# VH-VL binders against Cell division protein ZapC (zapC): the designs that were tried, part 2

Target 1, 184 residues: Cell division protein ZapC (zapC), of Idiomarina loihiensis (q5qx64)
Amino acid sequence: MESESHWLWLFNTESGKLSVKLSDTDVFDTPYKPSQLVNIHFNEQMMDIEDATTFQIVSETLEAYPADKMPCAPQNAALNATAWCRFGRPQMPQSWHFQKSDISEWPLERRLCELNSGFDQGLFLILDTDDEFATCLLLSEGMQLSAIKSLRQYHVIKVTLNRLLPATVDLALSAQSNWGQQLA

## First folded at step 4 (VH-VL; framework fv_barzolvolimab)

Design s18 (from b6 with heavy chain L105Y)
Fold by ESMFold2-Fast, scan of step 4:
Structure s18 (fold): chain C 184 residues (1-184), chain A 122 residues (1-122), chain B 107 residues (1-107)
Amino acid sequence: as target 1 above (184 residues)
Amino acid sequence: QVQLVQSGAEVKKPGASVKLSCKASGYTFTEYYINWVRQAPGKGLEWIARIYPGSGSTYYNEKFKGRATLTADKSTSTAYMQLSSLRSEDTAVYFCARDTPAYWYKGYFDYWGQGTTVTVSS
Amino acid sequence: DIVMTQSPSSLSASVGDRVTITCKASQGISSYVAWYQQKPGKAPKALIYSASTLQSGVPDRFTGSGSGTDFTLTISSLQPEDFADYFCQQHNSYPLTFGGGTKVEIK
């Protein structure tokens, strides 16, 4: 296994998008173009301790779920999440696409949520929350928002907290959990 | 070389407002949350609120909603907390503190300001 | 709100002693507990986060353990500079909450 401490941030010479060089023969491409990013004044930059920590925590969190329940490989989602946490530009809210939920407070430990556009229901990783909003990364292979608009996998959006729905996979864990009790 | 430097001691009358500052240096101010925590004499620590300076996004402890207001000035790398309608119970040392850098460890504070003493007396 | 109950409120110890401080959360918080040291007139200093991860620069005589609702901070061999107040904090849910503190005094 390759150590995260040797991985490099760089930009793909053909696509122009942010990538991670994992080894001399293995480069992971993110979907993120420079206009979506900040603090990118480099040709190559090593992953630091914070990047490595984010990658480890996200990958371990997603690996706790059965592979057949997840729409993406944990490591792929973790690399994209790490890229967005390091360089992602702050998002404007897009809550109008999504149906309201009746959950008043979102537990910090619940990092998966679903959003319902009325056209589709997608699974998201919550990257950050505040008093009003959650920043969410799409884990599903795509999500239709309207007749003419769709999100691509790993797209990041910001929504009000009252749009967050419990992830189906979290509910399936147990009715004995505090989360299951709150929703049962 | 990360530092949070807070403003000096304040003495206020009941019903007044106070505005405290917290100047950050040694890191990118807009990429880390700043929290405000107080400690009354001989008491434990009490969390007030947090702000993300990059966006101005705030989250308040319900106990302080309506009285506390957090702001941040990107050009001076300074966070502010204003506390209004002061009572004798607000006499405390007020700290600003930076969240840890990893997103999963949000809500744990790796660097703290030195504290500002606020005394509310008639 | 999650209530953090810390015990004991104070203890007396000698240099070289093993000191254990406990924190109990009123509900499950997984591993999301931090520990701080505070000396008189100073700001708190981070020791441990995520129950058992040692903050950079902190001596390895400090260890944290626990999960769910029960957490401990252990100082394996108390040094003169360790006489201080210690606080636990949950970083699982808002509002963030602290334990009542433990004063470690010289015997």
Scores: ipSAE 0.013, ipTM 0.530, lowest interface PAE 8.2, mean pLDDT 86

Design s19 (from b6 with heavy chain Y103F)
Fold by ESMFold2-Fast, scan of step 4:
Structure s19 (fold): chain C 184 residues (1-184), chain A 122 residues (1-122), chain B 107 residues (1-107)
Amino acid sequence: as target 1 above (184 residues)
Amino acid sequence: QVQLVQSGAEVKKPGASVKLSCKASGYTFTEYYINWVRQAPGKGLEWIARIYPGSGSTYYNEKFKGRATLTADKSTSTAYMQLSSLRSEDTAVYFCARDTPAFWLKGYFDYWGQGTTVTVSS
Amino acid sequence: DIVMTQSPSSLSASVGDRVTITCKASQGISSYVAWYQQKPGKAPKALIYSASTLQSGVPDRFTGSGSGTDFTLTISSLQPEDFADYFCQQHNSYPLTFGGGTKVEIK
């Protein structure tokens, strides 16, 4: 594995997407186009301390889940999460796509959530919350939002906290979980 | 640069209330949490509560719920904590501290105020 | 609440010594732990976050390690300015909790 301190942000000349150069021969492509990003006026830029820390902690958090219960590789999700945390353009809330929940407070230790569009229920990584909104990165391979709109894996949306549902994978890991008791 | 500047020392009688302030500068006040932590003389640190100034949303340690009240004034970039029904056991240095809404770093305090000493005489 | 247990509560050391402080969580907290240094009469100063990441400006003689329940802060070559109290803190869940502290004193 390459050291995060030597990894570089760059743009793939063929795809146009933000990428991470891990080694001379290994480049990871994010799904993020320049129009979704800010502060991207560079050819190459090194990962800083905050980038490395985001990658580390997200990787460790996702690795705690059994691989067969996750829809993505932890390191891939962590690279995409790190990219969005650094360069992602602020999102407008899109809460209207999702069913309401009656959860009054989201527990800090629950870093995964699900959102239900009525067409699909997707698994998300929570990147950011201010007690009113959550910024969520899709871990599922895709999610239908409406008859017309779908999210691709790793795309980011912002919703009000009353849209967050407990992640099924968290409940499966803890059969004795009292998570549901917090519902009104 | 980021600074948190707290109000001066307070001496109170048992049963009184005290209101402490924490003035922020060097960053966008409404985009970061302010936490309150206390330290009794010669003892460890104890987390009291947090506020998000942008929304006024608060979350309290159960031990302090009902006695502590957090508020924030966006126009002066100042956070406040009022602690009521003071007892001798509330004698401590009270710190405000900043953390970020980034979920992975929430609860990590990167900047601290200098502290306010509160003495409850008995 | 998650209980954070630090060991030792105090230690005496000489300049140049290697100092090790441990912190144990009562349940798994992944790498959601931070370390703070506090000198008499001052606010705590951030040293390490996410178990092993050095806060900007902190000397590299400070090292954090561990994950899950067992965490360690190491000072590889103790300097005069390092005599202080050290605290670990979990930020895995609310309420946020701190270890009892370790006082590093001159031998």
Scores: ipSAE 0.697, ipTM 0.857, lowest interface PAE 1.4, mean pLDDT 89

Design s20 (from b6 with heavy chain W104F)
Fold by ESMFold2-Fast, scan of step 4:
Structure s20 (fold): chain C 184 residues (1-184), chain A 122 residues (1-122), chain B 107 residues (1-107)
Amino acid sequence: as target 1 above (184 residues)
Amino acid sequence: QVQLVQSGAEVKKPGASVKLSCKASGYTFTEYYINWVRQAPGKGLEWIARIYPGSGSTYYNEKFKGRATLTADKSTSTAYMQLSSLRSEDTAVYFCARDTPAYFLKGYFDYWGQGTTVTVSS
Amino acid sequence: DIVMTQSPSSLSASVGDRVTITCKASQGISSYVAWYQQKPGKAPKALIYSASTLQSGVPDRFTGSGSGTDFTLTISSLQPEDFADYFCQQHNSYPLTFGGGTKVEIK
């Protein structure tokens, strides 16, 4: 699977959600409805070079991990991440759901993180970060936040950096470094 | 258009300190990182440190930790680097450069200042 | 720290030539590599990021490729304004590190 300059952003006529037309017979549906998105005043829009670059980088990042340790297909997560990076509505922080960590600087090479709600610990892809916040896309099939609230796969949230935990899968790949223990 | 304008050349004695400036225009100063990179005569580029002007948060290369100090003035859209305890090997051109907060693009410098030459000699 | 090794250190070429510069990382960095052009007395200019994506305004004769540890910058048909120094840089992890540079000189 590779991105092509002819891939199109469009909206599914049945679900109303954002989709990517990969070919005349292959359409990928994102979980994102118009109310979650911005800059969507089009019927069809070509995927540009920045979209293609985002897709390739995210695909490569996720493919570096063992397939049996990932809760999602890399290409599916990459298409959803590309969709959110292009059209996602800015999120307000939801840090209060998550336990604090003592990590002051997040390592650039760690593109995955986990968040602990006390009810569940979910795996996320970091889409964006500054000195205070991270924007994170849920890779796990779901995550319970409280007795009455849960996130669905590919939901995007924004949290303060002091909520980020090392991904278990990163610790497994770097057995002798144990970077989570070194940072926390 | 995006522009980074740096202060003029400096000549310092060993043991002195120098403070360089980098004035930004053409974008929202508080929403991008500013990095500092040096280049010794005939040598390659060496990353020193970064600052996020929106908060003043800094991150330093261990080699320069304790000697380099980054600050930013939001009111003038100007970033500063002070380098102390100067040695002859600090003779170099010092550049400031803009960096995006986007995680998959962070550490890539899309715009650079023109550079400030610092000469350390007696 | 990740060490970036560029080759060659210098090369001589004529206008119209295809020029290839390579960059090797001491460990895997996926596609997190950028390329810069620097002319004498001037600041570096961004050319390519994420191994193969051209910076806006950069001519399409510049092409980046590679992943993992081996990366290449290619200039398909060298122009007079392309005689310069070229540097690769990894942006996979801190500290950020650069290659030693390649000088492209007139033959």
Scores: ipSAE 0.501, ipTM 0.796, lowest interface PAE 2.4, mean pLDDT 89

Design s22 (from b6 with heavy chain G107D)
Fold by ESMFold2-Fast, scan of step 4:
Structure s22 (fold): chain C 184 residues (1-184), chain A 122 residues (1-122), chain B 107 residues (1-107)
Amino acid sequence: as target 1 above (184 residues)
Amino acid sequence: QVQLVQSGAEVKKPGASVKLSCKASGYTFTEYYINWVRQAPGKGLEWIARIYPGSGSTYYNEKFKGRATLTADKSTSTAYMQLSSLRSEDTAVYFCARDTPAYWLKDYFDYWGQGTTVTVSS
Amino acid sequence: DIVMTQSPSSLSASVGDRVTITCKASQGISSYVAWYQQKPGKAPKALIYSASTLQSGVPDRFTGSGSGTDFTLTISSLQPEDFADYFCQQHNSYPLTFGGGTKVEIK
């Protein structure tokens, strides 16, 4: 049973940002402006089964982690992740901000990663991967990339796979698994 | 129409190697993962490995590491699995199966080849 | 490895019956479960992915539910073409693992 199948994509009339109408009185605003998005030629559009599935799985994935270890509310992160997966404009890689990792193959089951800019280490949700790049959504409250550049929560970046670091929470839960092998 | 067509049945002696093929059509071969799964007599399914044809990147089940080798030929849209040091317990039907590229949420096998029977006997 | 325990291993049913098959994961796997149908001598066919999302072209009498460790495939009104083997699969962790299968036989 999916209330998500009745949710609507629309744009906030004041800010212009993408929003999700959950009910007549409950509208969730994403941080994403039209210039960051594609395929947005609509006034309103129903969430399809793919969107509902994305939201459900991301929510459940993040809810499995202890609340005190997560820098965001799982449902809020899941709505923003679903929005980006549906409408996000492809990003150019920004790998040069981040230190290289020694992980040779990123395990399929690891949906959280960290990136280290040398100024800060942030927690990210992996939205998409191919064999060269990962598209990552910042879950941390913010992340400094350089003396003059920072990412805001829920900002999306693209990096080469050799920048991905194991998330601390995954190491605690999965020390006996693939992460133990990759870090050895 | 998406189709995966596998090579014909093989009969091998213990200690031999076998190389199976899986020819893809009806989609862009380099944009989807190909997985290999076997089914022993008794219908148990066992995952062997995956390959991304676009890059040649592979990931193996530890049980098959060192014995299974996956490759792909972009020019013929064909994936291959070679299995070496065959034993009688390798007697099975071997399937190739496509995995969707649409982010981590859709990682399941949406199309399967018809299977190749491999019999290992002395 | 994540162990997928599927039950029952076999069942007998008549056309029109409601059939329920369950799958239990040895640890939490969120919604990363797919269900497959396999007929004798044929390759498996995808029915459901992400626990509850119906594969294109699959009749809506097939429904999937569950999250975490407990998952269910339901056929609301069994048809003659539904007599087959059914398998669950987790894709949360490597190695990818399957349930032992359920044979749905004619009564």
Scores: ipSAE 0.016, ipTM 0.572, lowest interface PAE 6.4, mean pLDDT 86

Design s23 (from b6 with heavy chain D99E)
Fold by ESMFold2-Fast, scan of step 4:
Structure s23 (fold): chain C 184 residues (1-184), chain A 122 residues (1-122), chain B 107 residues (1-107)
Amino acid sequence: as target 1 above (184 residues)
Amino acid sequence: QVQLVQSGAEVKKPGASVKLSCKASGYTFTEYYINWVRQAPGKGLEWIARIYPGSGSTYYNEKFKGRATLTADKSTSTAYMQLSSLRSEDTAVYFCARETPAYWLKGYFDYWGQGTTVTVSS
Amino acid sequence: DIVMTQSPSSLSASVGDRVTITCKASQGISSYVAWYQQKPGKAPKALIYSASTLQSGVPDRFTGSGSGTDFTLTISSLQPEDFADYFCQQHNSYPLTFGGGTKVEIK
């Protein structure tokens, strides 16, 4: 069975659906609306080497975490992350929904973060960072932002770096590593 | 096509400073990081620092913090590295290299300048 | 800092040979490894990123593999233009660090 190198992007102009054709019988639908996307003027487009690389690295990153602490299927998150990186419309920052953190320079090795809205604390995959902002994909099944607003799983938002909180799952892995060091 | 063109060779005395340039073309200069990496004769590669030209934000290897200073000029698409208090062990070829802002590809250098030789001797 | 250890430091090979270079990280770095080729007097040239993904324009005789701490660069059938130094690099965390290099020279 072929994987990333033979997958196709599909866009249905009538339904507005962006999908990945994995095989003749297996199509993965992304949750992204046309208004959230750019460069979607095609019916069928081959996934390129950059897309395949994004999928591979995201899948590998998420699979490194304990399955019981991951609120999503790694491959589904990776497909949605790859779709956003290729076709996602640049986001306006929404930092005002979230608690400030003390961390201004985010460690490169931390690919996951949490954001605290005061109503909920969600787990996110970092898709992109510059010196001021991070683009984050929600891995949690949902996240309440206010009394009337919630994010659905795989929603992408942009926030300032001073909103990023260390992911609880990274702290758990750090504790396990320290225990292993003492045994050596 | 993407190109990074560096300034010419420099010969300096111990204690002096040197300022190297890296002129970018073929892409939007303000949307990619520029990194500086050195290589002493017959030795491996050593990362010095990075700059994001769009904002001027910098990040330095602790070993070079306080001696290296990175700047960028948007109007000429040129990045600069100044290295002060030069010592004989600073004799090396200095490279600039491009890095994408994509988080999972940060630290990967897809295009490199040709290098600038800096010789520090009495 | 993450230490990258390459082996061997040098090797002699003939055109048509299969060449294998290894790189070991002092801690887990997932798939965040790149490989560069450097010819005498030249800048490094990007070969591979994310452990196994070929940079555009790189011949398919170059393959990368590995994850975690152990990584390998393989040249399936060495060509005259492949005699060069090769460096691995971790791009998992700052400061970015390189292996000591492997010199591939003619036998």
Scores: ipSAE 0.327, ipTM 0.749, lowest interface PAE 3.7, mean pLDDT 88

Design s27 (from b6 with heavy chain T100L)
Fold by ESMFold2-Fast, scan of step 4:
Structure s27 (fold): chain C 184 residues (1-184), chain A 122 residues (1-122), chain B 107 residues (1-107)
Amino acid sequence: as target 1 above (184 residues)
Amino acid sequence: QVQLVQSGAEVKKPGASVKLSCKASGYTFTEYYINWVRQAPGKGLEWIARIYPGSGSTYYNEKFKGRATLTADKSTSTAYMQLSSLRSEDTAVYFCARDLPAYWLKGYFDYWGQGTTVTVSS
Amino acid sequence: DIVMTQSPSSLSASVGDRVTITCKASQGISSYVAWYQQKPGKAPKALIYSASTLQSGVPDRFTGSGSGTDFTLTISSLQPEDFADYFCQQHNSYPLTFGGGTKVEIK
């Protein structure tokens, strides 16, 4: 799948959710409904060059990992990530669900992280950071936060940087690295 | 009409400090990182540090940590870099530059100031 | 730190020539590479980011390619205004690092 400037943002008439028209017959639905989004006063809007570039680099980042160790299809995650980066509503932090990691700064090259709720440890894609907070998209098929609350795949949350844990898949690829100790 | 306009040339003695300015216009100053990069005569580019003017948050290249100090004045849309304990090898043109705002595109500089020449000699 | 190695350091070319400049990273950096043009006495000018995305307003004779460790900037048909220094830069991790530069001179 190549990202062409011909891709269109639109809203699915059946689901009401934000979608990407990839071709005349192929439409990708994001899980994001209008109430979660901003700047959506359009019927159709062309994907701009920054959106296309974001999609491409996120896709490449996820495709670099072994397929059997990734909980999602890279292109699907990349389309959802691009959608949230363009239109996602700013989030209030929900750090209280997650274990503290004592990390005060997150390396730019670590685009994946994990969060531990005590019930589950989920794999996330970082969508944004403002040097105090990270906005994270769930790549895992789901994540339990408490006895009564769970996140669905591709749900977006905001947490303080001291909740971020090194991604297990990154540690497996760099078993001889001291990355975790550098952030201590 | 994005512009970054830098202060004029400086001549300093070894051991002195210098403070350079970078005045931004044509965009919302508090929503973009400002970076500082230097270029010694006939040499390549070297990244020094970045500041986010909206919060004052800074991040420094370890080589310059303790000698470089970045600040920003929101009311005048001006970023500053002070470099202390100057040595002859600090002789260079110093540039300020703006990042793209997106996280996945961070560290790319779409607009640059014209540069300030700093000469350190006895 | 990630070391960026450019090749060649200089080249001579004529108007209309195809010019190719390469940049090699000391470790994998995905597509996090930018390219800049610098004319004597001037600040660098943005050309390309994320290895292949052209900066708005830059002529389409400039193309970038590559991923991982090997990157290329190509000028398909050199124009008089293209005689300049060119620098690659990784934006994968801090500290940000630049290649040594390539001078494109008139033949």
Scores: ipSAE 0.660, ipTM 0.863, lowest interface PAE 1.6, mean pLDDT 90

Design s28 (from b6 with heavy chain A102E)
Fold by ESMFold2-Fast, scan of step 4:
Structure s28 (fold): chain C 184 residues (1-184), chain A 122 residues (1-122), chain B 107 residues (1-107)
Amino acid sequence: as target 1 above (184 residues)
Amino acid sequence: QVQLVQSGAEVKKPGASVKLSCKASGYTFTEYYINWVRQAPGKGLEWIARIYPGSGSTYYNEKFKGRATLTADKSTSTAYMQLSSLRSEDTAVYFCARDTPEYWLKGYFDYWGQGTTVTVSS
Amino acid sequence: DIVMTQSPSSLSASVGDRVTITCKASQGISSYVAWYQQKPGKAPKALIYSASTLQSGVPDRFTGSGSGTDFTLTISSLQPEDFADYFCQQHNSYPLTFGGGTKVEIK
């Protein structure tokens, strides 16, 4: 029943604010600053098929997790993920804030990860990965990196793969899937 | 127009090696993964491995690890797969296929080569 | 590895018929399913990705649906050019795996 066929990207060229117009009365604001985004030269542009597909698959991926174990609304995270995938500027790695893991490669099916700063352990959605780096979107309400630095919800960072930790919520999803398969 | 053109049919004896090519055109070769997939006569499709030509990074299906070797030549926009220690059960049509670096679409093949028939017989 | 079970293995149909092909994953794969069409002697052709998104240039009589473990490909009004083999594929995890295929042949 979703309505993304009518959704629009809105960009205020004066303020640099990127939003999604969901209906005549509902506008979703992304938290992304102009400095984090590629140059945008429109005021209004329809979401294309690729944007709608990214939104749908991210939403469904997050909705598979129990709501009480997800620190964000799946649709809000998916809108921000879609915005970043389309308009996000490449990020400088900030791996030094985070504990190293012993993982040598990251499985594609693990779309969520955790990062440990020593101050907090945050839950992230993986937006992109290669053989060296992962681009991660914070799903947690916030994350302290140091005595003087914190990430806000939906902030995007880039880290080396050896900083990624398995997400605790994946254990719950795995248990749920095994239980469902036993009954099917 | 995106196009993947594969090398011609090969006939090999058991124990030999074969090297297949896949020449890409119509897009930036270094920005897309190339995958190799085979289809034995009357059988389904089986994924072998992938390569990212921009970096040379490879990932192999465990079944083919140690026998398959993927390489890419940026100057000619050509991907290669070498399969060693051939057995009669390696008789198949071998396809190369392009997917996207887009994380949420990885492993989806939007364009395919025409296929190369490899026959292994004594 | 994720096992993709496709049914039926073959079906006979007439031009104008509705054709439905089913694909079942051995574990939950969200919407990470693609569908391909293959004609005799040819390479597979992309039809659908992310379970329901139509590849550019593919006729809208092709529809994909499903999530989790159960997926369907529907051809609403079969045309002469649609007689072919159809394969589902999961792209949730490596190794990538395909269904066994469904042959759609003329009645």
Scores: ipSAE 0.603, ipTM 0.851, lowest interface PAE 2.1, mean pLDDT 90

Design s29 (from b6 with heavy chain G107A)
Fold by ESMFold2-Fast, scan of step 4:
Structure s29 (fold): chain C 184 residues (1-184), chain A 122 residues (1-122), chain B 107 residues (1-107)
Amino acid sequence: as target 1 above (184 residues)
Amino acid sequence: QVQLVQSGAEVKKPGASVKLSCKASGYTFTEYYINWVRQAPGKGLEWIARIYPGSGSTYYNEKFKGRATLTADKSTSTAYMQLSSLRSEDTAVYFCARDTPAYWLKAYFDYWGQGTTVTVSS
Amino acid sequence: DIVMTQSPSSLSASVGDRVTITCKASQGISSYVAWYQQKPGKAPKALIYSASTLQSGVPDRFTGSGSGTDFTLTISSLQPEDFADYFCQQHNSYPLTFGGGTKVEIK
């Protein structure tokens, strides 16, 4: 799927949320309210080349996974990811919800991870990393964090790198690749 | 305008160490990665390591781990690479290069320093 | 390490020619390929990143394409200032790796 360079960022007057106008008849709503965002002092703003490139590469990354193993449509996840990468407010870490791993450095090529709350294990898209933290977008339809708290699909959280677990779908792709090598 | 200005040519003996500098201007130094890449005479480009000046965090190519040391001085917007235990095979032009912090666009080099020639000979 | 195999190692062309350079990755790297131009005695300059996104200030005669393992840099209507070495780079995973380079020479 090719991104459209004339797509517009705007705020939906009915929902109040950040949206992408894809055409005169097609508007995609993100779940993100103005209070969760920064640098949003506009009525309409064209998606720039970096936004379009981010959308395209996220879409291609997610499309590489088997559709039956992904909890969301790749293009929907990619639009939400692009929106957060451009306008998302920096998050405070919420690492305490999640079990620790012994991972101190996350490989650049692993764009998906899982987090284990003890109640659920959710699939996340990594939006950003630094030397200490990862900012993660929930791809799963929901994730229970505690007896009284759950994340909605596309919710963004920040955790320390030692909370990240390898995504099960990445293990499946590695197994398929290894099997293919045996046949060759 | 973004500029990376590197230190002058160095001639060293085998076993010595060398420390190269890369002075940044025209952007917020602490918000972008600085990478080091070398090019031996008649050969291609080889990535050595990267540093994030904002935190001092480093990541090294395994081939250079233990011999290369990256540092950065925020007050002067200058990145440094020290390479120790020099061998004749370390004779090369050494470049610093800037890398975007944008995760999904990361690890390509939008601006480069002019290069520093290091010659290792007896 | 991901090996980037670049072809051809050299080519001769005339001003106005269409030039194509290819780069093949030893494993899938999605669209994480950048292209650089290097003139003798100078540092590389960024041309393209993420396979097809043109770096700001770079003329539109430069086009990148490809995904997965096969990538192409195209220069339409070659100009005198385009005679240089060209390198591909994968920016999918560390360690970052480069192609062997393509020398574009005057015919």
Scores: ipSAE 0.594, ipTM 0.843, lowest interface PAE 1.6, mean pLDDT 90

